# VH-VL binders against q9h9l3, part 362

Target 1, 176 residues: q9h9l3
Amino acid sequence: PRKMVAIDCEMVGTGPKGHVSSLARCSIVNYNGDVLYDEYILPPCHIVDYRTRWSGIRKQHMVNATPFKIARGQILKILTGKIVVGHAIHNDFKALQYFHPKSLTRDTSHIPPLNRKADCPENATMSLKHLTKKLLNRDIQVGKSGHSSVEDAQATMELYKLVEVEWEEHLARNPP
Short names: E, the ipSAE of ESMFold2; O, the ipSAE of OpenDDE; V2, 0.75 times the mean of E and O plus 0.25 times the DockQ between their complexes.

## First folded at step 17 (VH-VL)

Design GG17 (framework fv_fezakinumab; at its last look DockQ between E and O 0.70; V2 from the best seeds 0.00; counts 0 for: pae E 4.3 > 2)
Fold by OpenDDE, look of step 18:
Formats: structure tokens, sequence, C-alpha cells
Structure GG17 (fold): chain C 176 residues (1-176), chain A 120 residues (1-120), chain B 111 residues (1-111)
């Protein structure tokens, strides 16, 4: 079977009024939650809004940040050929300017069995924080320090593991 | 009506540049990637690159890297493709095509194409 | 020269079934990327015919079907009609090239 990794990215605001989301940190963990990648990334454009409250990104983190193009290459090398788990993962891939095979993508924000297990509507989009609290009895994204992409990636993987067997069987029976 | 309207045909000399426009209507311009695909006379389709109209981010096929520039004007929902250092083999119909970035990668909306002829 | 390989031409009589193959590699179709098909009528822009290997957009007759297996894909047209005469292109994404790639195109002639 293919290796599985989970990814979570933090974005900062660039462009006019900081409305453009640019990759500023990326964390990738393996099936066991071990960190495979965790780097601050320097966007190609000037940062207007660090969005620190949510992203956890500060100006000091960008001093030695990895340039986007370099980081992208490193990240893609890790993701290629793997089943990639993430929450609202389309945002991560978009930030990476990357296309991952749909058949190898697992988005925990769009897994009905996961929502069902959390006593949520199956077709609703629930937050990672909510699902993690409900199903793992763990608080993430607490405080004012912003998110930890490592923590979020680990939580995402653990959530998926709860429904992995059922969901993989479903996907096998319902190929694109 | 959902559509992409492209600029008119162009005739250029080798070494010149051409800029083709693609105006979107009937949908939110910034919600989709804008791809550019060209087709030489009697030949197949060739992907040139895409632009994210929201961020302005671009990604070009390696073949065109350094010669192509994609831009957009969100105020008028218009994407632009500029190809420089034109040569005869750049003669083609250039299409803009809408593509989703999330869960539907297909090019589900196409412009009618813009013929660019490069001749001495 | 195209990354995906299609037969240059296929033909069939009205009412017949025709198939168009699309052969890729381990870096595109074989890597798990979905296949898309486009129909291009003479003198017109391509039109999306099949997405995600086997799905039809609204307005596309169920006479058109797509499938994928291994490193290849196939477009099948049943009940062939005169209006089906066109060029057909398969499309996928190639991670090694970091590019969307097309087949060379297949000209379908209705006899």
Amino acid sequence: as target 1 above (176 residues)
Amino acid sequence: QVQLVQSGAEVKKPGASVKVSCKASGYTFTDYYMHWVRQAPGQGLEWVGWIDPHSGGTFYAQKFEGRVTMTRDTSISTAYMELSRLRSDDTAVYYCARGDYSYGYEFDLWGRGTLVTVSS
Amino acid sequence: QAVLTQPPSVSGAPGQRVTISCTGSSSNIGAGYDVYWYQQLPGTAPKLLIYDNSNRPSGVPDRFSGSKSGTSASLAITGLQAEDEADYYCQSYDFSLEAWVFGGGTQLTVL
C-alpha cells in the first residue's frame, strides 16, 4: 500500500490589503505523527498581514525562511506518490500551486463517516478544531499564539485513522 | 451567460511580442484558474500555463518559461497572455479556458480562441 | 510527440460503437491523475466531454462514456451519429513535467 502523510499549511496575507493567502509555513507528518517536514516559507511577494492570531506566523519567522520555490520543491518531493491527508486540503495545494491526484487525496473536511462519528451532519463542513475536540478529546488551536501546523497535521492524521478502514473501502467501491 | 471572450486575431513578425486578452463573464472571475492552451494549425492542443486571478500567481509550462507572461485585471475580469520573442512555430490559435483548483480540474469553459500568426 | 498517445483517426458507421484509446505513463495516468476528454468540432473550440475518467457534464449524451485502467484511458461512443464527427483529445496531468498534458488527438469520421 501507498504511504500516507498528512499536511497542514499556514498562510499570510499578501497583495492589496493582504487579501491574498500566501504559504508561510508547511508541516508534513507521517502515519505515526512523526514530523517529516516543518519549515517557515518566504512568500515571493511582500507580506502585508502576518495573520499571527491565526497563522502563528511572526515577522521574525521570515528572517531565515525558506524561499517559496525551494520549499515547494522539497514539499512536492515528499508528497509525490503518497496518499495525502489534510483538512480543507484544497487550500494547501492551491498555496503550493500544486495538483495532487484526487484519488490520492483525503480531505477530512469532506468525509461523511467522520462527521457522523462526531454527531455532525454528514455533508456539513466542520472545523478541524471541532472534530478534534469531539473525536479525540483534544484541544488544538488554543490561545493567542496562533495555530501550530504540526499539531494540526497530526490531528488531521489521527482523525483520518478513525475512519480509514471504512473510508478506504468506500473509495475502493466507488472509484472516480 | 457564462462565457470567455477573447481578443481578435494577431499578425506578428518573428522576434515580436503578442498579448492576447480573455474577458470572463457570468461567473466570479477570481474563483477559477485561467488556463491558456494553444493549437497550431492542424495540430493538437498544448498547455501553456495558468494564472490564479485571485492572487495573480502563475505557473507556466517549462517550454514557455521565460517567454510567456500571464496577468489579469480583476476590475474587468480579464486575463492576459503575452508571448515574447515570437517565432514561426508560435503560430497557433490560443485559447483561454476556465479550470477549478479545488476538486474539479477540468477545463469546463473555453474561449473561441485567438489566431496568432507569426510570419516574416 | 504528445505525452499521451491517441490513434490519429478512427471511423465508424452511424449506429456503431467506436473507441478511442489514450495511453499515458507512470508519471500521469499511471500516477493516479484523472483523465479528461474534449470534443472539438471543426472550426470550434474544444468542449469538455468527460471529466474525472468517466463523468459526463450536463448536456453530454450517455452515448459517450469514459474509462481508465492502469496507464491508459478509453473513450467509447455508442450509437454513432453524424454530429459526432470531430477531433477528440484526452487530457491528464503529468507530475514529472508539472504540466497539463494532452493526447495527440483523434479524428473521428462518421462514414
Scores: ipSAE 0.867, ipTM 0.930, lowest interface PAE 0.6, mean pLDDT 95
Fold by ESMFold2-Fast, scan of step 17:
Structure GG17 (fold): chain C 176 residues (1-176), chain A 120 residues (1-120), chain B 111 residues (1-111)
Amino acid sequence: as target 1 above (176 residues)
Amino acid sequence: QVQLVQSGAEVKKPGASVKVSCKASGYTFTDYYMHWVRQAPGQGLEWVGWIDPHSGGTFYAQKFEGRVTMTRDTSISTAYMELSRLRSDDTAVYYCARGDYSYGYEFDLWGRGTLVTVSS
Amino acid sequence: QAVLTQPPSVSGAPGQRVTISCTGSSSNIGAGYDVYWYQQLPGTAPKLLIYDNSNRPSGVPDRFSGSKSGTSASLAITGLQAEDEADYYCQSYDFSLEAWVFGGGTQLTVL
């Protein structure tokens, strides 16, 4: 079987008016939820908006943060050749300037059986928080001090496990 | 109406720089990456790099790193590729091509190309 | 320089079937990256013909089909017509080079 990991990234606002999302933290967990990688990452451009309410990133986290180029190299070594699970994962890949094979990508925001188990419309894009509460009876992204990318990556892996057998069978019958 | 319109042919001397433009219309310019691909006379296609019009972020093929600069102007939906320190082997047709990032990566819309000739 | 290998030429008569191969390696097609095919008519820009290994964009006839297995891909053209005479390029992504890579191109001649 091919190894599987889950990823979640936190972004800060850079560029004009802080409208650009730049990578500032990345967490990767294995199939069992053990942390393989979790680092704060220093964007190559000036941070305009830490977006702390959502990202959990503060100026203090940037002091010892890994420079983007180095962090990217480390992250890509972990992702290469693996099935990568994420929620709205294209945003994470975009922040990493990375192209992952579609056949090895699993996006929990676009898996119809997962929405069906949560009593949601199959073609809707549901939030990670909603799916985790409904299917795992767990509250994530709680409070006003920002999200934990480790918590989000772990929840994402657990959500995928609920439909893994069914979805892998579907993909085998309907290859990309 | 969905199209990419490129600037006209250029003739440059070795050592000069050239800046090619690609104007997008008929779609949301910032929703797609803009790739640049070149083709020397009678030769195959060679990828140069991409720019994300939303962020201004760029990624260049190793061969062109240090000589190519990609930029964009979102107010006029135009992407630019500047190649410096030109050599005769940079003579090629330069294409811009639109690439999705969210759900696919295919280059589904291409400009007609800009011929850049480098000779003295 | 061409990272993906294609035969330089292929030929067929009207109504016949031809197949164009695209051979990659473990860092591109073999790593699971999808294959794309482009048709380039003389004096024109390339046009997307096949995406994600076997899918056709709107307007591309059923005569064109793609497949992928292991480190290689193939483009099949059935019912050849004179208008199919063109250069055909395969494309994929190479994670080692961190680059989109093209095949060397195949010139199709309709006899």
Scores: ipSAE 0.818, ipTM 0.918, lowest interface PAE 0.8, mean pLDDT 92
Fold by ESMFold2, look of step 18:
Structure GG17 (fold): chain C 176 residues (1-176), chain A 120 residues (1-120), chain B 111 residues (1-111)
Amino acid sequence: as target 1 above (176 residues)
Amino acid sequence: QVQLVQSGAEVKKPGASVKVSCKASGYTFTDYYMHWVRQAPGQGLEWVGWIDPHSGGTFYAQKFEGRVTMTRDTSISTAYMELSRLRSDDTAVYYCARGDYSYGYEFDLWGRGTLVTVSS
Amino acid sequence: QAVLTQPPSVSGAPGQRVTISCTGSSSNIGAGYDVYWYQQLPGTAPKLLIYDNSNRPSGVPDRFSGSKSGTSASLAITGLQAEDEADYYCQSYDFSLEAWVFGGGTQLTVL
């Protein structure tokens, strides 16, 4: 069977007024939640807004951060050929400037069986925080010190496991 | 209602540059990748590159690196492709095409194309 | 030198079935990337005909179908009609080139 990983990224603000989101941290975990990759990443352009309250990224993290081009190469090598799980994962792929095969992509923000399990409308886009609290009885993204991409990636994998058998069967019957 | 409207045909001399525009309407411009694809007379389709209108980030096919620049103006929902140091083999119809919102893979909406002729 | 290989031409009589092949490699179709098909009528822009290997956009009749197997894909057209006379292109993504790649195109002639 094809190997599966989960990914989560944290962004900082670049460009005018810090409105553009640029990759500043990426975490990848395996099926068991073990960390395969966790690096702070130096964006190729000037950081205007660290967005620390949400991103958890501080100036000190950038001192030894891996340059974007190098980090991207490392990350893409890990993702190639694998089923990649994420939450609103298109944002992570956009930040990586990367196209992953649709047939190998799982987005926990768009899985109807997961919403049904949480007693939510199946066409709703639910936050990772809400799904994690509801289905795993865990609080993530707590406080104002920022999100942890490791914590978020691990939560995302655990959420997918709740519906994995059903959803993989669905995708096999309804291939893209 | 949903459409891409491209600028008119251009005739250029070798060594010049050309800037083609692509105005989007009927959808949220910044939510979709914009791709550029060209087609030389009597030949097939060739992908030139993409721009993410939200971030302004670009990615160019290796063949065009150093000669192509893609930009956009989000206030008027318009993407641009500029090709410099033109040569006769750049004569082609240049299309803009919208990538699918979710992952930017399928080109579900195309402009009519802009013929650029480079007279040698 | 298209990355994806298509026959340069195919032909069929009205009412017949034709297929158009699209052969890739392990760095594109074989890596799991989906195949997209475009129809280009004479003098017009390409139009999306098939996405994600086998899905039809609204307004594309079900006599057009796509499939994918291994490193190759196929477009089938049943019940051929005169208006099907066009050029057909397959497309996928190649992770080694980091580029969208097209087939060389297939000219369909309806006899």
Scores: ipSAE 0.333, ipTM 0.771, lowest interface PAE 4.3, mean pLDDT 90
ESMFold2 (binder alone), look of step 18: mean pLDDT 93; pTM 0.945

Design GG18 (framework fv_fezakinumab)
Fold by ESMFold2-Fast, scan of step 17:
Structure GG18 (fold): chain C 176 residues (1-176), chain A 120 residues (1-120), chain B 111 residues (1-111)
Amino acid sequence: as target 1 above (176 residues)
Amino acid sequence: QVQLVQSGAEVKKPGASVKVSCKASGYTFTDYYMHWVRQAPGQGLEWVGWIDPDNSGTFYAQKFEGRVTMTRDTSISTAYMELSRLRSDDTAVYYCARGDYSYGYEFDLWGRGTLVTVSS
Amino acid sequence: QAVLTQPPSVSGAPGQRVTISCTGSSSNIGAGYDVYWYQQLPGTAPKLLIYDNSNRPSGVPDRFSGSKSGTSASLAITGLQAEDEADYYCQSYDFSLEAWVFGGGTQLTVL
């Protein structure tokens, strides 16, 4: 069987008026929630807006941050050949300039049984915060200090585990 | 209508540069990657690279690295591919094609192509 | 040089079934990447025919079907018609090359 990991990335604003999203942190956890990777990442472009309220990233985190090209190489070595779980994971793959096989991708923002368990419309894209509160009775992304990508990756893996058996059976019968 | 309109045919001498444009309309330009694919006369399709119009990020096939530059102008929904130090074997039809990056990766919309002829 | 291998040509009579193969490796189709098929009529741009191994865009007849197994994929055309005469290309992603890769193309002749 293929190993499974969960990923969450944080982005900062670069480019004109800080409107471009650039990768600035990535966390990857294994099936049990143990951290496999957690690094601050230095964008190749000048950071205009740290977006600290959401990203949790501050200027101090960039001092020892890993350059984008090096970090990307490390991350892709971990993701290649594995089932990768994420929430709205296309945003993370976009920030990594990466194409992951859809058959090995699990997006907790697009799993109908998960929404069903949360008493939400099956085809709605619910936030990670909402699903985690509803299904795990846990508050994440709390306060004004920004999100923890480790916390988000761990929550994402736990959410997937709630529907793993059912969803893997569905995918075996209905390949993506 | 949803379409990609490319600039007209170009004739260049070896060593010159060529810049091909691709104007998108009928969809949100920044929601799709723009791929460039070429086809030499009587030959198959060859992927050149992509640009992300949202963040200007680019990725080039190794064969073209150092000779190709992709850019875009979001104010006019136009992508550009510039190929420098042209050789006769760069003679080809150059296509732009949009590709989703989120829920599918297929190249579902193509420009009609721009013939670039490199000859002395 | 094409990364994915297709036969250079196939032929069939009207009403027959033809199959076009696309052979990859462990770094592309074998890694789980989806296969896409494009039809190119003479003098035109390629047109998406099949996406995600077996799905048809709106407007593509059900005579066209795709499948994938292991490191290979196939395009089947049933009820062959004269207007199906074209070049057909498979495409996938190769994680080792970090590139979108095409097959060499197959010229379909309707006899």
Scores: ipSAE 0.818, ipTM 0.914, lowest interface PAE 0.8, mean pLDDT 92

Design GG19 (framework fv_fezakinumab)
Fold by ESMFold2-Fast, scan of step 17:
Structure GG19 (fold): chain C 176 residues (1-176), chain A 120 residues (1-120), chain B 111 residues (1-111)
Amino acid sequence: as target 1 above (176 residues)
Amino acid sequence: QVQLVQSGAEVKKPGASVKVSCKASGYTFTSYYMHWVRQAPGQGLEWVGWIDPDDSGTFYAQKFEGRVTMTRDTSISTAYMELSRLRSDDTAVYYCARGDYSYGYEFDLWGRGTLVTVSS
Amino acid sequence: QAVLTQPPSVSGAPGQRVTISCTGSSSNIGAGYDVYWYQQLPGTAPKLLIYDNSNRPSGVPDRFSGSKSGTSASLAITGLQAEDEADYYCQSYDFSLEAWVFGGGTQLTVL
């Protein structure tokens, strides 16, 4: 069996009007929810918009943040060869400029059985906050000071565990 | 209709630079990565790099890093690949190709290619 | 040379079956990355023939099929026809090189 990790990234706005999403924090947890990686990351471009309401990132977090190239190398060493769980995970991979094998990727925003358990339409993209409240009876991303990527990664792993057996069987019969 | 139209053939001397264009039509230009792939005469395919037209993000194969620059102009749905310090072994047909940026990583739409000849 | 290994050439008669191999390593196909196949007719750009190991785009006949096992993949062409004469390339992603990688290409001759 392959090891499994969950990832969540926070992005800040760079480029014109801050419309470009650049990686500024990454958290990775193992199957049991233990933190394997959690670092603030300094984008190579000037930060125009910290998007603090969602990212939780402020200027002080950038003072000793790990430069993007170094952080990326560390993160990819952890992800390589593992099943990686995330929520809308293509956004995280895009921010990392990384292509993970589809057969080793699990996106909790696109798992029909998970939506079904939450009494949501199977083809809808539900937020991590909504699924966590419905299925784990837990409030995450509370308040307006930003999200914790550690909390989000932990919730994502727990959500996946609810459907892991049936979804892995489905993938074995219907490879992506 | 959905297509990629590339600029015409170029002849360059060693040490020069070349800039090839690829104009997209029939789809949302910013929704797909644009890859560049080259093919020397009688040889195989070699990936050069990609650009994300949405945010101008780029990634280059290690062999070309420092010599290649990819850019785009969203107002005319056009991607560019510039290769500098040309050598004779850069002689090749250069293709642009569309790739999905999420879960479908195939190159499903290709330009017809631009022949770049580097000779003294 | 090429990161993925293909035979330089294969040949067959009309109506026969040919198989083209694509051999990778633990950093690409063996790491779980999908395999893609492209057909290149003389003087033309490559055309996507197979994606995600075994899937066919619209318009590709079912006599073309792909498979993947371990560090290798194969393209099978049944009921060979003269118009199949072309170069065939496999492609995958290599995490160590951080690059899309191609096979060296296989020239199919229909005798």
Scores: ipSAE 0.696, ipTM 0.886, lowest interface PAE 1.4, mean pLDDT 92

Design GG2 (framework fv_fezakinumab; at its last look DockQ between E and O 0.77; V2 from the best seeds 0.00; counts 0 for: pae E 4.4 > 2)
Fold by ESMFold2, look of step 18:
Structure GG2 (fold): chain C 176 residues (1-176), chain A 120 residues (1-120), chain B 111 residues (1-111)
Amino acid sequence: as target 1 above (176 residues)
Amino acid sequence: QVQLVQSGAEVKKPGASVKVSCKASGYIFTDYYMHWVRQAPGQGLEWVGWIDPDSGGTFYAQKFEGRVTMTRDTSISTAYMELSRLRSDDTAVYYCARGDYSYGYEFDLWGRGTLVTVSS
Amino acid sequence: QAVLTQPPSVSGAPGQRVTISCTGSSSNIGAGYDVYWYQQLPGTAPKLLIYDNSNRPSGVPDRFSGSKSGTSASLAITGLQAEDEADYYCQSYDFSLEAWVFGGGTQLTVL
């Protein structure tokens, strides 16, 4: 059986007017929610906007952060060959400059059975916060100090497990 | 019209540089990776590299490291590929190709190509 | 040396079936990466023919079909027509090279 991990990333603003999203934290958990990786990451470009309200990233986190190239190598080694679960996960892969096989990718923002369990329209794009509250009775991303990528990755894995049997069977019948 | 419009043919001497442009229209330029692929006369397709127009981040095939530079200008939705220290075996048609929205895999939109001829 | 291996040529008469193989390795097709096929008519840019192993874009006839198994893929063309005479390329991603990789191309001749 193929191993499964969940990933979540936090981004800061770089480039002109801070409009570019650059990776500043990445967390990876295994199937049981144990943390496999959790590092603050120093973007190769100047940080214009820490986006702290959403990212949770502050200047102090960057002082000893792992340089992007090194962190990317560590992260890709963990992800290669595994089923990777995330929420709007294409943004995480884009920030990593990484291409994961579509057949090994699971995006909790686009799983119709998961929306159905939450009593939401099957084709709606639902936020992680909303799904977690409705299906796990947990509040994540509370307050104004930013998101925790560890907490978010763990929630994402728990959400996927609710539909894992059904969705894996669906994907086996309908290869992406 | 969704299209990629490339700059015209170039004739260069060995040792020179060439810069090919690729203007996107009819879609959101920053949502898709832009790939560059070349084809020498009578030969197959060879991937050169990609640029993410949103971040300006690039990734080059190892063969071209140190000789290729990919850039873009988001204000005019244009990607560029510059190849330096040209040799005769760089003679090829150079294509730009758009990767798909989410993952950048399938090349669903191609420019017509730009012939670069390197001869003395 | 192409990372993906294709036969250099195939041929068939009108109405026949032909297949074009694409053989990769454990670092590309064998790692689960999908296979894409492109048709290139003489003097033109490549055109996407098959994506995600077996899906056809709008406008591609159902005579074209693709499959993938293990480290290999195959393009099948049934009801062969003169207009199918072209070069065909398979493509995938190789995680070891961190590169898009193409087959060497297959020249299809309609007899």
Scores: ipSAE 0.303, ipTM 0.773, lowest interface PAE 4.4, mean pLDDT 91
Fold by ESMFold2-Fast, scan of step 17:
Structure GG2 (fold): chain C 176 residues (1-176), chain A 120 residues (1-120), chain B 111 residues (1-111)
Amino acid sequence: as target 1 above (176 residues)
Amino acid sequence: QVQLVQSGAEVKKPGASVKVSCKASGYIFTDYYMHWVRQAPGQGLEWVGWIDPDSGGTFYAQKFEGRVTMTRDTSISTAYMELSRLRSDDTAVYYCARGDYSYGYEFDLWGRGTLVTVSS
Amino acid sequence: QAVLTQPPSVSGAPGQRVTISCTGSSSNIGAGYDVYWYQQLPGTAPKLLIYDNSNRPSGVPDRFSGSKSGTSASLAITGLQAEDEADYYCQSYDFSLEAWVFGGGTQLTVL
């Protein structure tokens, strides 16, 4: 009965040539897909590349965005003590400068049964968009105006729920 | 050969600064965090902080905040830890250690350590 | 003043079993963070001995085993050998301190 949430973050490019990924939006949903958190976040460094096609972030969103340190505190309070579901979630934790217990982390990009259900190689890293289309018959990240981190977090939770029983049993038998 | 090579021993006076280097080889420098850990003579291990060589982002233990600065130079795969306003109780061996972030967090590779002696 | 508590010393004879405890709290081991163990031979850098509670890196003999329960962890060494004489440190992450934390270290003496 440990509570479960799903997270998805959007990153913008900072640093030389925009090569560094900095947190610029975070969405967190509960088990049922209800939004617990959704804020634009102001990086402490100059934004070189908004990566708008993927992030959906524009200069306008930064005007009233929550400063990184404040947003980080809010986010970590929600994540602490919970099972956290994400897709390639190490990128989100890295952007948050956060270490989450591995036993409480679920990464839908590295769950072999999920790939198997999607007719994909078990140890391949498949995109969230591909898995959602194959398994939930839904198109996410549609168009060229960027992704919705809320939509991505909701899709991620629903994908995990497809394998939850099987994967939790596997983890109980094979703890890290 | 995967290794971390640290700079040589330093002797400093109280109030001075010291900058220790840690040169990585045999792996992709930007794929791992670099942690710094110190050990005073006859004492235990104490974590100082980490740097992400990819982003240049840093995180310091509260005890060292304001006195420590971690940097890196990706062109030579070298991480640096600078400690300012040295006191005699900063006398310690300072280690750099590689930490994974993607699949684990363990410090699986350590430098040999750099002895910093602070005395007058 | 270490965050994780270890006995300062432990001793055993060759061939015997010893156990080294590591006691944490609800903000570190009790919060679900994994425990790591390091072996430090005299005059050398620490070396990773156990990761993620009970896993051994390549080259670490199965005489070394780790376990975790609640807020505590243990390192067991069976078939003690003279070469095992060293300091042993446990490590975990503490979310309240936002820091990697170590035990105070245990000196193993092989009699």
Scores: ipSAE 0.819, ipTM 0.918, lowest interface PAE 0.8, mean pLDDT 92
Fold by OpenDDE, look of step 18:
Structure GG2 (fold): chain C 176 residues (1-176), chain A 120 residues (1-120), chain B 111 residues (1-111)
Amino acid sequence: as target 1 above (176 residues)
Amino acid sequence: QVQLVQSGAEVKKPGASVKVSCKASGYIFTDYYMHWVRQAPGQGLEWVGWIDPDSGGTFYAQKFEGRVTMTRDTSISTAYMELSRLRSDDTAVYYCARGDYSYGYEFDLWGRGTLVTVSS
Amino acid sequence: QAVLTQPPSVSGAPGQRVTISCTGSSSNIGAGYDVYWYQQLPGTAPKLLIYDNSNRPSGVPDRFSGSKSGTSASLAITGLQAEDEADYYCQSYDFSLEAWVFGGGTQLTVL
């Protein structure tokens, strides 16, 4: 079977008024939650808004940040050929300018059995924070220091593991 | 109406540059990637690259790196493709096509194409 | 030339069934990337015919079907009609090339 990893990215604001989301940190963990990758990433454009309260990114983090192009190569090398788990993962792939096979993608924001287990509507889009609290009884993304992409990636993987068997069977019966 | 309207045909000399425009309407311009695909006369389709109208980020096929520049003007929902150092084998119909970046990668909307002829 | 391989031409009589193959490799179709099909009528832009291997967009008749297996895909057309005469292209993504790739195209002639 293919290896499974979970990914979470933090973005900062670039472009006019900081409305453009640019990759500034990426964390990847394995099935057991071990960190495979965790780097601050320097966007190709000037950062206008660090979005610190959300992203956890500060100016000092960019001093020795890995240039985007280099980081992208490192990340893609890890993701290639693997089942990639993430929450609203399309945003991560977009930030990476990357296309991962849909059949090898697991988005915890779009897994009906996961929502059902959390007593949420199956077709609703629930936050990672909410699902983590409901199903893992763990608080993430607390305080004013911003998110931890490592913590979020680990939580995402743990959530998926709760429904892995059921969901993988569903996907096997319903291939795209 | 959802559509992509492209600029008119171009005739260029070798070594020159050409800039083709693609105006989107009927949908949120920044919600989809804009791909560019070309087709030489009597030949197949060839992907040139894409631009993210939201971020302005671009990704080009290796074949065109260094010669192609994709840009966009969100205020008028228009994407641009500029190809420089033109040669005869760049003669083709150039299409813009929208593609989703999230859960549907298909090119579900195409412009009518812009013929670019490169001849001395 | 093309990364995905298609037969250059296929033909059939009205009402017949025809199939168009699309052969890829381990770096595209075999890597799990979905296959898309486009129909291009003479003198027109390509039109999406099949997405995600086997799904039809609205307006596409159910006599068009797509399938994928291993490193290859196939487009099947049943009840062939005169208006089906066109060029057909398969498409996928190649992670090695980091590019969207097309087949060479297949010209379908209705006899």
Scores: ipSAE 0.892, ipTM 0.938, lowest interface PAE 0.5, mean pLDDT 95
ESMFold2 (binder alone), look of step 18: mean pLDDT 93; pTM 0.945

